# Designs tried in a protein design chat: VHH binders against F-box protein SKIP19 (SKIP19). Part 5

Target 1, 302 residues: F-box protein SKIP19 (SKIP19), of Arabidopsis thaliana (Mouse-ear cress) (q9m0u9)
Amino acid sequence: MASSSSPPAAMEVGESTNWTELPPELTSAILHRLGAIEILENAQKVCRSWRRVCKDPSMWRKIDMHNLGDLDDMDYNLEIMCRHAVDRSQGGLVDIGIWYFGTVDLLNYIAHRSSNLRSLRLIRCSQITDDGFVEAVVKLPLEELELSYCSFSVESLRVVGQCCLNMKTLKLNKHPQKENDDDALAIAETMPKLRHLQLCGNGLSDTGLNAILDNCSNLEHLDLRRCFNVNLVGDLQKRCFESVKVVRHPNDSIHDIDIGSSEDEDPYDFSDIDLMSGDDDFEGYYDFSGASDFSDYDQFDF

## First folded at step 1 (VHH)

Design j2 (framework vhh_5j56_2)
Fold by ESMFold2-Fast, scan of step 1:
Structure j2 (fold): chain B 302 residues (1-302), chain A 127 residues (1-127)
Amino acid sequence: as target 1 above (302 residues)
Amino acid sequence: QVQLVESGGGLVQPGGSLRLSCVASGFTFSSWDSYAIGWFRQAPGKEREGLSSISGSDSGSTSYSDSVKGRFTISRDNAKNTVYLQMNSLKPEDTAVYYCATDEGYLFGSYSEYDYWGQGTQVTVSS
């Protein structure tokens, strides 16, 4: 007599696995292995319990916005996604990495909401001005900074070093440069607490390297790959060996340097290649800003 | 944490107008103006239908379903934590329970489902 049709259960067609029985800690352990884009686009849509974990601020203490720079081929706006990830961190953000899409407005958004940010990584962010970069990052208690394949000035680097007094890790990677000690001297002058320094492609000479070794007395890791203006022989080689625990030499393999995601298994061993004038060889190498220029099928025939 | 309360529903004759209000409270990680709000309706025996959305974070972007475009207008008053749906030229087919919903700045139909929903307000269009 009390029998009636129950309302239909709200379920998406095609669900074959009951994910609602997974404990939150197990779900969290799985999701911590994913990048921010995969969490926001895929993982949070699996079920309500996964969505709750994906909104937990503890998931967003580190934000990894790794991408290939194929922005015109994406159906999602990476800056909007990044802003949502920052909001989900609820001020707990400690580490953020941004590939290609970084802007001054985004950096200011991050800086104003992330007072405990310790690590900032900017890779191929051509839209960020020197002034905008400095204004945002001098407010942050940075211990790690990566500026890879960006065109920031020596003066902006010096100001950041003067303001971020606890800098322990600097990664300043470039396409191979002509001889210039400006970056090395700015680092030596402003970052004495440095423990890890990666300068791949930097134009520093033996003079710049000696200045770093003189002033960065706690240096434990020094990466000089593709720094072809350093003559690492004799007394300077002995000094590096005695002072620094790990040194990567100018002609060492670069297969571990992330220049973009690739399933290509070709080794990045350039030890037999003359890279002294190679900046022109790499111009536009991973620049996807021109993808929209070829949306007209009559412009370029590949 | 976020709570939404709809109001302004009622009985109206065909061709009439109503303005629905959605008041938000309990938002904590970003200011109210960063939240995207969508309006939905559900009539008995029908699926839930998305009608309109308004984005957060100064974008001001709005979207409308074909069934209401030109008749309904979404707007927001961030000082009052309120989103409005102005409904003009109402038809009997517009009879439904109307819901507002929000997510953490996501646009309508983008990336994630809305996970904060109001309890709904009844709109009846009949003579």
Scores: ipSAE 0.005, ipTM 0.283, lowest interface PAE 10.2, mean pLDDT 75

Design j3 (framework vhh_5j56_2)
Fold by ESMFold2-Fast, scan of step 1:
Structure j3 (fold): chain B 302 residues (1-302), chain A 126 residues (1-126)
Amino acid sequence: as target 1 above (302 residues)
Amino acid sequence: QVQLVESGGGLVQPGGSLRLSCVASGFTFSYDSSYAIGWFRQAPGKEREGLSSISGSYGGSTSYSDSVKGRFTISRDNAKNTVYLQMNSLKPEDTAVYYCAAEPWLDYGTELYDYWGQGTQVTVSS
């Protein structure tokens, strides 16, 4: 099975589709469904019209750098790719997600070029320091923040909440923790405008949960999966049911959570996705053995 | 002014060896911000065939087509801005013009291999 997305038209006819025939609006709609790596590696190399769409800054208002974390076996430098994608946004970037390769330098690069950034997602970014994270993000008008399987301190979270006054969505996911209300209390004190809160694996107790419910009065979605120190029964359960539209309980299924590579130390079971060798992926992406006429296609304007 | 120059082609007997060189000018081939560089060949009346690539953006990942795996080896010398193709156990079917091509990694997302050399002829004949 190929790692590249198959457009609906190609699937319908059962053979290679002539993409040069597609209206720009349809091309744009298809390309908006692809991740940044897929656009930069595959989609922009299809033909001249696709290349133009892929260079349009409107394509780069949202950047998704999802990857499996096997950085040593990748054919790409993801930080260079990410910087290039940010440059293509020409200051229009509003949403960015980074898995594994995030650094303080990259975060500063993004922050200095993306003054309207509303959503930042960092998953498995172990190289970013507390101080570097805070310094980069306190200047941004963030409304959505995801910090999943990162090691940021409670103090960093508190400072970000104090500076990002319009925070509406927070996803703070961890491996199951010992009882500790520090995160919950920091959230309750600094993020009163929250509508969506995901705290999978958090160590909060009933005390911390009550503080969140007391202070985050606009909360519509609350995800407490793997929060084993919450005893969600009786009056507390009734309170959650009456005040929050959607609640995910501590023992609910985690099958929809993206926890990254099978090599991670997460105690949850997840699929072992073997990446093909760069050799096999390279042949699939470039097809050297018969059909790379893309340079001719771009060179000859028809 | 970006240019690629191939050299090292010639006439060899079946079972012989050749080392092709591709010298780049107008850009720096380095581990931190390198170009993806590939070797291609084209025989008269046949389509272009990709043989091998080397990416310097992440530790020098290499790739080979099935027709040359185990016989050809790609390598680089970043100090000389040069990529090599070591060709062993050459067969008459390897007779072609060999090209190197580069895709800028700092300009990642351009068309596949924007810069091409003029090619070097390899003839495998008894």
Scores: ipSAE 0.011, ipTM 0.192, lowest interface PAE 9.6, mean pLDDT 75

Design j4 (framework vhh_5j56_2)
Fold by ESMFold2-Fast, scan of step 1:
Structure j4 (fold): chain B 302 residues (1-302), chain A 126 residues (1-126)
Amino acid sequence: as target 1 above (302 residues)
Amino acid sequence: QVQLVESGGGLVQPGGSLRLSCVASGFTLDSYDYYAIGWFRQAPGKEREGLSSISGSSGGSTSYSDSVKGRFTISRDNAKNTVYLQMNSLKPEDTAVYYCAADFSEWLGLDEYDYWGQGTQVTVSS
């Protein structure tokens, strides 16, 4: 099938003139470092050879749909872009991360086309219902799941554990919660193979933490930042450091946590801190005039 | 449901002009932003040649083959759901059947222009 003089037109012609002559293997190595939006909006439009590389299913084994949540002001539809990226994977999709725009319809689209999906990350996806999430996840052989700043129920978490028997990584980050062990107990009961657990903002108590340590014997990384109902002292502290390779404490810096474009949400995220402690004073701890690290919330490495 | 219908071909003298139209159905040019529409031609006994394309993104970027650059202009009218190819300074070697095709592979992972019109004949008399 014929094509003309390199349609569609390239956006970065002047800066990419020499790169249009690179071997496909080198072009592929460069493009593997870019996010999905960068590939679909910019890289594939450079020239015909880059477009061929960008259409190769091997480029779409991992899809990173990171964005800043400015959905109403975007020049493109992220759900359509995500569907295109999934189609390009041709069933080879292993890892997908979706920030803000995730829907039940999109999850079903992914689930039906990605039978080998091992890692699903949903960040600030407020439109996805518990029922829709459960229906999608029972179809997937997940080993890694991130549900950050989403509103999923403890029952949906149990279904994940029951259906995804090889779950190795769970990231379940929330705004700080009142004391509640439901999530911790569901994890302990259903995810015994966990190696990496991040529970930032979780309401678990020492009871919930002990249940996790009792049942998740392979745990190598435990992140308890903002878990203010855990009193990590004495025997419990010893237990954590003897059995877990890396432990992040409740009061450790959170500058490396991906909160998208919403750094200014952090003061409001702690609205329940006084209710959680009952008698503790946490207002002085969250004085952001001295906390320069809170300016760096767009860090996406965990 | 995607369908393309070409029209506007005919007989023209060397140096003359023609405007080809490609009417799209099954999708709307102003509401489906992730597509490309291309113009191709095929003369008897020769391979199909790509001439020009227009994308649905960011106001519609355009491209042209060297054989027609400066003589042909691609454009669209979203209200009429139509893509045009304005052909000026026509030469006898421009004689061919002209095809309109849609490429959703830029956005949908398809490997080529998969939706083709039936073609319209252009003859440049000597």
Scores: ipSAE 0.000, ipTM 0.179, lowest interface PAE 14.1, mean pLDDT 74

Design j5 (framework vhh_5j56_2)
Fold by ESMFold2-Fast, scan of step 1:
Structure j5 (fold): chain B 302 residues (1-302), chain A 128 residues (1-128)
Amino acid sequence: as target 1 above (302 residues)
Amino acid sequence: QVQLVESGGGLVQPGGSLRLSCVASGFTFSDLYSYAIGWFRQAPGKEREGLSSISGSEGGSTSYSDSVKGRFTISRDNAKNTVYLQMNSLKPEDTAVYYCAAGSWEELYYSPDEYDYWGQGTQVTVSS
């Protein structure tokens, strides 16, 4: 490879930063704070050294395909980007999150290439069938599963619980539901090794909660935010606090839960979410990804 | 998964023309529109040199290195999963193995290390 040549520039000691000259370890630390879309669309285009870091399999041990669901307005194909990220992991993928664009074939692509996958997160993925989901997931050594704002059946959840015996974390988040214990009973019957359970918006009643507490004896964290059919008072409250290390109540703030796009069916859901401003990390990420000192792409290597 | 196969190389006299083709396959739930395609060449003992690239978008943006600008033309036919390099006014210095490469996004790239998928190459020899 030819080395880049540039005219010498004066730099102020301790004040001037040239992003293209950062050591690989610092570049890696910055890039680990970005999502997959940001890395593939922006970060890897900054300069040659950043692109080398972005192609290192260690950068793709965790893949976060977070997006706002504005798929029709994007200039790029998220499924193709996700497949490339999976390829770059070279079998080292342990954690993947997919927002909106998930398909059965993408899930199979991931499952067949990621024998060490421990965490799968599917948020607002309406295209994945129950059968396709089950077929892919039962082959994986999953310890964490998130199904948020998806429409998977109770039967598929039951089968997954029966086959994924190492499941320790389940996040099954929904818009607030009418009273229904089906999910809670399936969890209680099939996932006795759970340590972390998040059921935000679930319709479970006190009956369903008692079933979970009866059967999931290792439970350390229970998140019941927006589970308005649970009356967490008296003996039931006492039982929860004696059995579970951390309990989040139905009316607790949901500011840390990403519910996705404003295309949510219930407009009142937004009233429960805290708006946080003055995020220094957000501004830091933006500044690094927008490196303006050079922003030059390499000319043809001659 | 993605496979690229170059063709159209051969022996040509100085001043002659060749048209190289790059056929892409192995796309599952994707198409060629989502890839930036570049043409590169490498002569024995030399570094791989970028020549031209084309984005996947309709009316795609094109770029050329100074060594081939005005002589080579890149184009694509996404319906046929094919990218072409029309090479005119060939010189002995153009003798090399020519490669096509695909990147995962619709951008113009110059460096070989920006491309994720590569063909096996096709030999072009310019001599009399």
Scores: ipSAE 0.000, ipTM 0.286, lowest interface PAE 13.3, mean pLDDT 75

Design j6 (framework vhh_5j56_2)
Fold by ESMFold2-Fast, scan of step 1:
Structure j6 (fold): chain B 302 residues (1-302), chain A 127 residues (1-127)
Amino acid sequence: as target 1 above (302 residues)
Amino acid sequence: QVQLVESGGGLVQPGGSLRLSCVASGFTFSEWGSYAIGWFRQAPGKEREGLSSISGSYGGSTSYSDSVKGRFTISRDNAKNTVYLQMNSLKPEDTAVYYCATDLYGSEFDSYEYDYWGQGTQVTVSS
């Protein structure tokens, strides 16, 4: 007997048709190259099969919340978006990077849900207190820490080094500082397992650098760009090159750590994104971007 | 696990009003876990139509389709884990099965974006 009920009953509740033509493995390979904002705002909206891939926890083992700091011009809340990305990881998060919007509450949310977190990157996060930072990270098994253009104390850095015994990568970048060895001495004292150290703009002197070289015997990469209080000549220069595989000098270019080089890159514009289907977004009053309704938009003072 | 149950449908005269309710279980309507909740309808022989949505990401931002704007109002009671659709000035063409749906991590409002759907409640506008 032939069935006239060829579509299953489940298709009455939610239509599912030919959105299986691209294999999930290929979709996943494409989507792994995108940041979290691009996935949540653009890629998951293409079709049901892409959205299923975007919800898979394996996609969220690394969360990259890169943005240009234009928070007042955004139509969405990055902290809420970051919390959703952490939820999607289902405890599998190993690497997270947060630019500008990081808060103590967000760090605690991440720490309580991500017991296997190995890498934390905080860039230009001015809202995070020393106490809040320390409390959130002391129980995490961190191997990589980046604190770039943040104002954390030497005391908090020392505590983190004492608690995160397997620290292998530290990136502590600042605008060029006056001579001060406090950070270098704390690193030398508490992080002997370091293999990669980036100290761009740090105020360390030859004394601080020698302490690092004495105590961090496994150091393979040393980045001293904009460290103008280091006199890297003679015996100290020879020591660095004989002990460390890759050394970046105080006067070398910093374009790869300054977000200004990516400032000319526009965020996603829905009209220019090949990943957007456009078939289902012609309804005039729908909330497609997560922005508030049109009457609120018309009242902005910008 | 996740379930949505609609209620409040029925027979109503043209020009009348109905308030639909959608009770969620298996998750909560918080700004951290519930990103978009929407109301949809489907009349016999017609495609499913999106009507209204409410988002937690922007303090309860709302949107409406042209066919219902000014007549329908969406609202949410997080304490009761319930979303409502207040339907005023009902017309015969509003006759349909009404569904609520949620995507816990979506901010857009279109039928293909929602993974969790209720079973629907019938609304009939007739004299």
Scores: ipSAE 0.011, ipTM 0.285, lowest interface PAE 9.1, mean pLDDT 75

Design j7 (framework vhh_5j56_2)
Fold by ESMFold2-Fast, scan of step 1:
Structure j7 (fold): chain B 302 residues (1-302), chain A 126 residues (1-126)
Amino acid sequence: as target 1 above (302 residues)
Amino acid sequence: QVQLVESGGGLVQPGGSLRLSCVASGFTFSSYDSYAIGWFRQAPGKEREGLSSISGSWGGSTSYSDSVKGRFTISRDNAKNTVYLQMNSLKPEDTAVYYCAADRSYELYTDEYDYWGQGTQVTVSS
């Protein structure tokens, strides 16, 4: 008898040594941990069972388009992939996250096809205009909104609060800002049903924080990491801890914030114009031309 | 219209080598329209078997079935809209019609389109 078994003849190409056909329940559990790019590029190629699971609309209730921002070096268009994932959801989309490539056209495409969308996450999306963002968001029954490292105006935030009456989670993360209470006051005035508020890097003062605490009586989680204009001492500190179940302090670690990078990235320091004009050393910021192989391992104990 | 055309098949002796080509028309193997291209084979009286794929990801990820891993290599030339399958150490069991298939954009996923080539015959015998 054979010491090895041939894989079933009906199986498709796989990315893994363990590409053997699996039960749908196990496959579904694995695939729920993957992002949309990983599913479309790799997972659906494993075998017929995996391909069927990857086409099921129930797999596309949440779309996670996490990526590293290396858009110009990709051999595929992330906006087209995202539109395709939205189509696969067949109107069942409830949560979508977009890193870097978000556009006004894409938001409108999502809004027209996802009447039950409850969570929208935009991370490092610099191409989306205030007007385009507002137009798309007004059409969505949002309960959760994340705007991380984006440049949306206070007026846009105010309109969101006025139109999305059931907003329960807001994540508005920035690099540390100068003192400014505009965001905090807009939140306090328009989002009284908030249960989770993350304002990492926000410029709010004690005035803005008190306004939030006065108006957001259901607040359960408050994240003030890197909000260095808040003096969280004395009566204000006591008020926060008595009113809110979980409070993250300005100096607490930020390692758990999903910003498309394991560390906060800083833009290039363009303080030297001549360096920018004469240097031809680097073509791109995420160029792994020198780090793409594993040939440089000569570490051993002795 | 989307079309895939395979070539490079033929008769080869056991232990020999062949390189198959898959030329695409109606879309490009560049950043817009190419997610993944796969190679499949089917021998008479047997079901279709998946062999290898190459994606359009950052580094161009590749995958191989256990039956061909270490013997076959997939590669792509985006300028020529072509994907290759280099087949080494061929065995009589590799005798089959070899097919190229594209997993491309919105059109494939509507389930109204099925982009397969017509196939190229590979025969491994003395």
Scores: ipSAE 0.000, ipTM 0.162, lowest interface PAE 13.3, mean pLDDT 73

Design j8 (framework vhh_5j56_2)
Fold by ESMFold2-Fast, scan of step 1:
Structure j8 (fold): chain B 302 residues (1-302), chain A 127 residues (1-127)
Amino acid sequence: as target 1 above (302 residues)
Amino acid sequence: QVQLVESGGGLVQPGGSLRLSCVASGFTFSDYSSYAIGWFRQAPGKEREGLSSISSSYGGSTSYSDSVKGRFTISRDNAKNTVYLQMNSLKPEDTAVYYCAAEIGWYDSTLDEYDYWGQGTQVTVSS
């Protein structure tokens, strides 16, 4: 037995498949797992009922534009696709992740149409200027911000912290840096409500870490992987473990960072979702997969 | 306000050709505009049928229904804010009122998904 969602408000009644009558969280989880590119390129073109699911604004409250950075030689423009996905959200967008292709114009498009945006993730976006980034995001009610492998200045980070007063999660991941406390001190000064902080590769010293611990009193998760300028021993180690519930150490495994998705980014155990679907449902999926050529271009197995 | 105006219809003999034009106003074609323009037709006593579409998605991707594929070609002129339907090898069964329709925000061939509709232009194919 499974929980049944209410009949979909925008879907045709009389479909014989369970796909359109799955619980909203399960349907949303399946669509998000496929990625926005896979949905827009393939899934929406399969059949009428699938197309209606792909147009439902409730399916676009979280947009994941994960890709491998192969922007050249694509048959489609990712910025145009992202704008279509934002349009489908009809102002309901809460979470968006953009990999490689982010631009100032795209951020402005998102900001003007997504007044309830709570989470913004920018991974490997080199085209976005500091001024353009700040201008787009300072008026948004952000609670979660990820800036991974981007080149944003400490000044832009400080301004964002001053304007986004409800910031609860910051992920600021870099390739390992030489000793520098600028980011840590800006965070300590401007983001006192942080509960989750990921600073992988940051150059902070013991001074910067102490400033964060002094000012971010609600901190529950601290990720210091590849922060090799922190000497986490003695009194500092004791302080850290007594004040923070979960600490990841400089030499801990980094396998979850290379993809740009962290363990905290996905609150669902999607492995269990596959077991909740009947064989008949997944037989239909195989038919749709073959017809639509679903490919996990963004997956790394080797 | 978005408006669409069709032109180019008329009487032609079987095997003939026509080019229909659809001039859009109230929005502009650009590389980052989210839009789709579709061509539809309705013959007496029949339901409205989708024929072809062109979108800003996928760099101006086009689609065609099986009934017109290989005979009709959709194209656009961004400078003139105009979409064309080139109709070749016309048959008596192509006789209908032809409509252009615009969807802001997505490519879709589904008739019920288009936001704005023109008034239509009559095409008659007879000897």
Scores: ipSAE 0.013, ipTM 0.288, lowest interface PAE 8.5, mean pLDDT 74

Design j9 (framework vhh_5j56_2)
Fold by ESMFold2-Fast, scan of step 1:
Structure j9 (fold): chain B 302 residues (1-302), chain A 127 residues (1-127)
Amino acid sequence: as target 1 above (302 residues)
Amino acid sequence: QVQLVESGGGLVQPGGSLRLSCVASGFTFSYRSSYAIGWFRQAPGKEREGLSSISGSYGGSTSYSDSVKGRFTISRDNAKNTVYLQMNSLKPEDTAVYYCAADKWGSLYTPSRYDYWGQGTQVTVSS
């Protein structure tokens, strides 16, 4: 995981610029790069012109409640802050991302006040029940959904796909799972309009992947990082690269994924790089007990 | 660290043959995580094109671009940690700098996905 840094475009404006004298449109462009916590706690307190921009409903069409899960170390209540940001959107909310603190009550608050919500992102929200999630989401015109490191059931995913008929982006990221095609088959069955699919850590096999490719004919981006049960070789590899504009492979680096934790290790680094010189390599390597060993663990370890 | 070194380039007449070598270090040939090696070439003023790849899994499944299929053969010697590209029936349009590159899956269709690249070796086909 890389440290967060300011966007390059914001930095190029220059350190000697008087920020209080910037035109409102330039101030707005800079502030759109900040998360909601930064705007509410810091940016709106810089000066009166920034405060005015920070209260404009157009600033709150997209709300990013990114945090690292250090909730007890914060001097503010993130749920209250999120509700305040939603109120500032005045019904114009299109995109919202919630990290760690999401609850069923908060989702209902958002759903009742944001009839045009097109994108919902839930990362590490362990408090949200399957029933509460479905009840809040099925009435929303979602085109983009992210469920990362959450524990939602395959049945809730199926219902969401059946009700959100215009789903174009799904990000369903997990710690590496044992072989299971349930999610892939639910996606193939219920989300035929998908253009972007990210399934990092999913347990799908070649069967599940073929079902997705058969049914999601408009797919432009497919991210299979950490999907270690897919054998992306031969005809399947060719199929993916010829039909999908961007494919990310199971063993590609995950450094660009914000997993909300600096402690997660990249499984790629354990098995792939041999730094000792002179080691012998074996052409026909295979694991005699891989399938049985895999079945003994809740997650796939390499 | 993972390193790739090409050799075997040079001047050859049309219809001739040449064998390129790519010596790799710092990676393993295990079934699930072995690096695949791809051969690419780039002529001045043209984009880099994929020619052939060999995977590390199951002794090396191979793929070839249409421009070289039937003329070029890729192979590997795991004991020497080396990948070869045997080039037969060379044509003037084969003149280019030839690169070997490593990634997990060896796709010829996404050169930007390759993690490691050699420095290249020049192949010139002329009389």
Scores: ipSAE 0.000, ipTM 0.113, lowest interface PAE 18.9, mean pLDDT 73

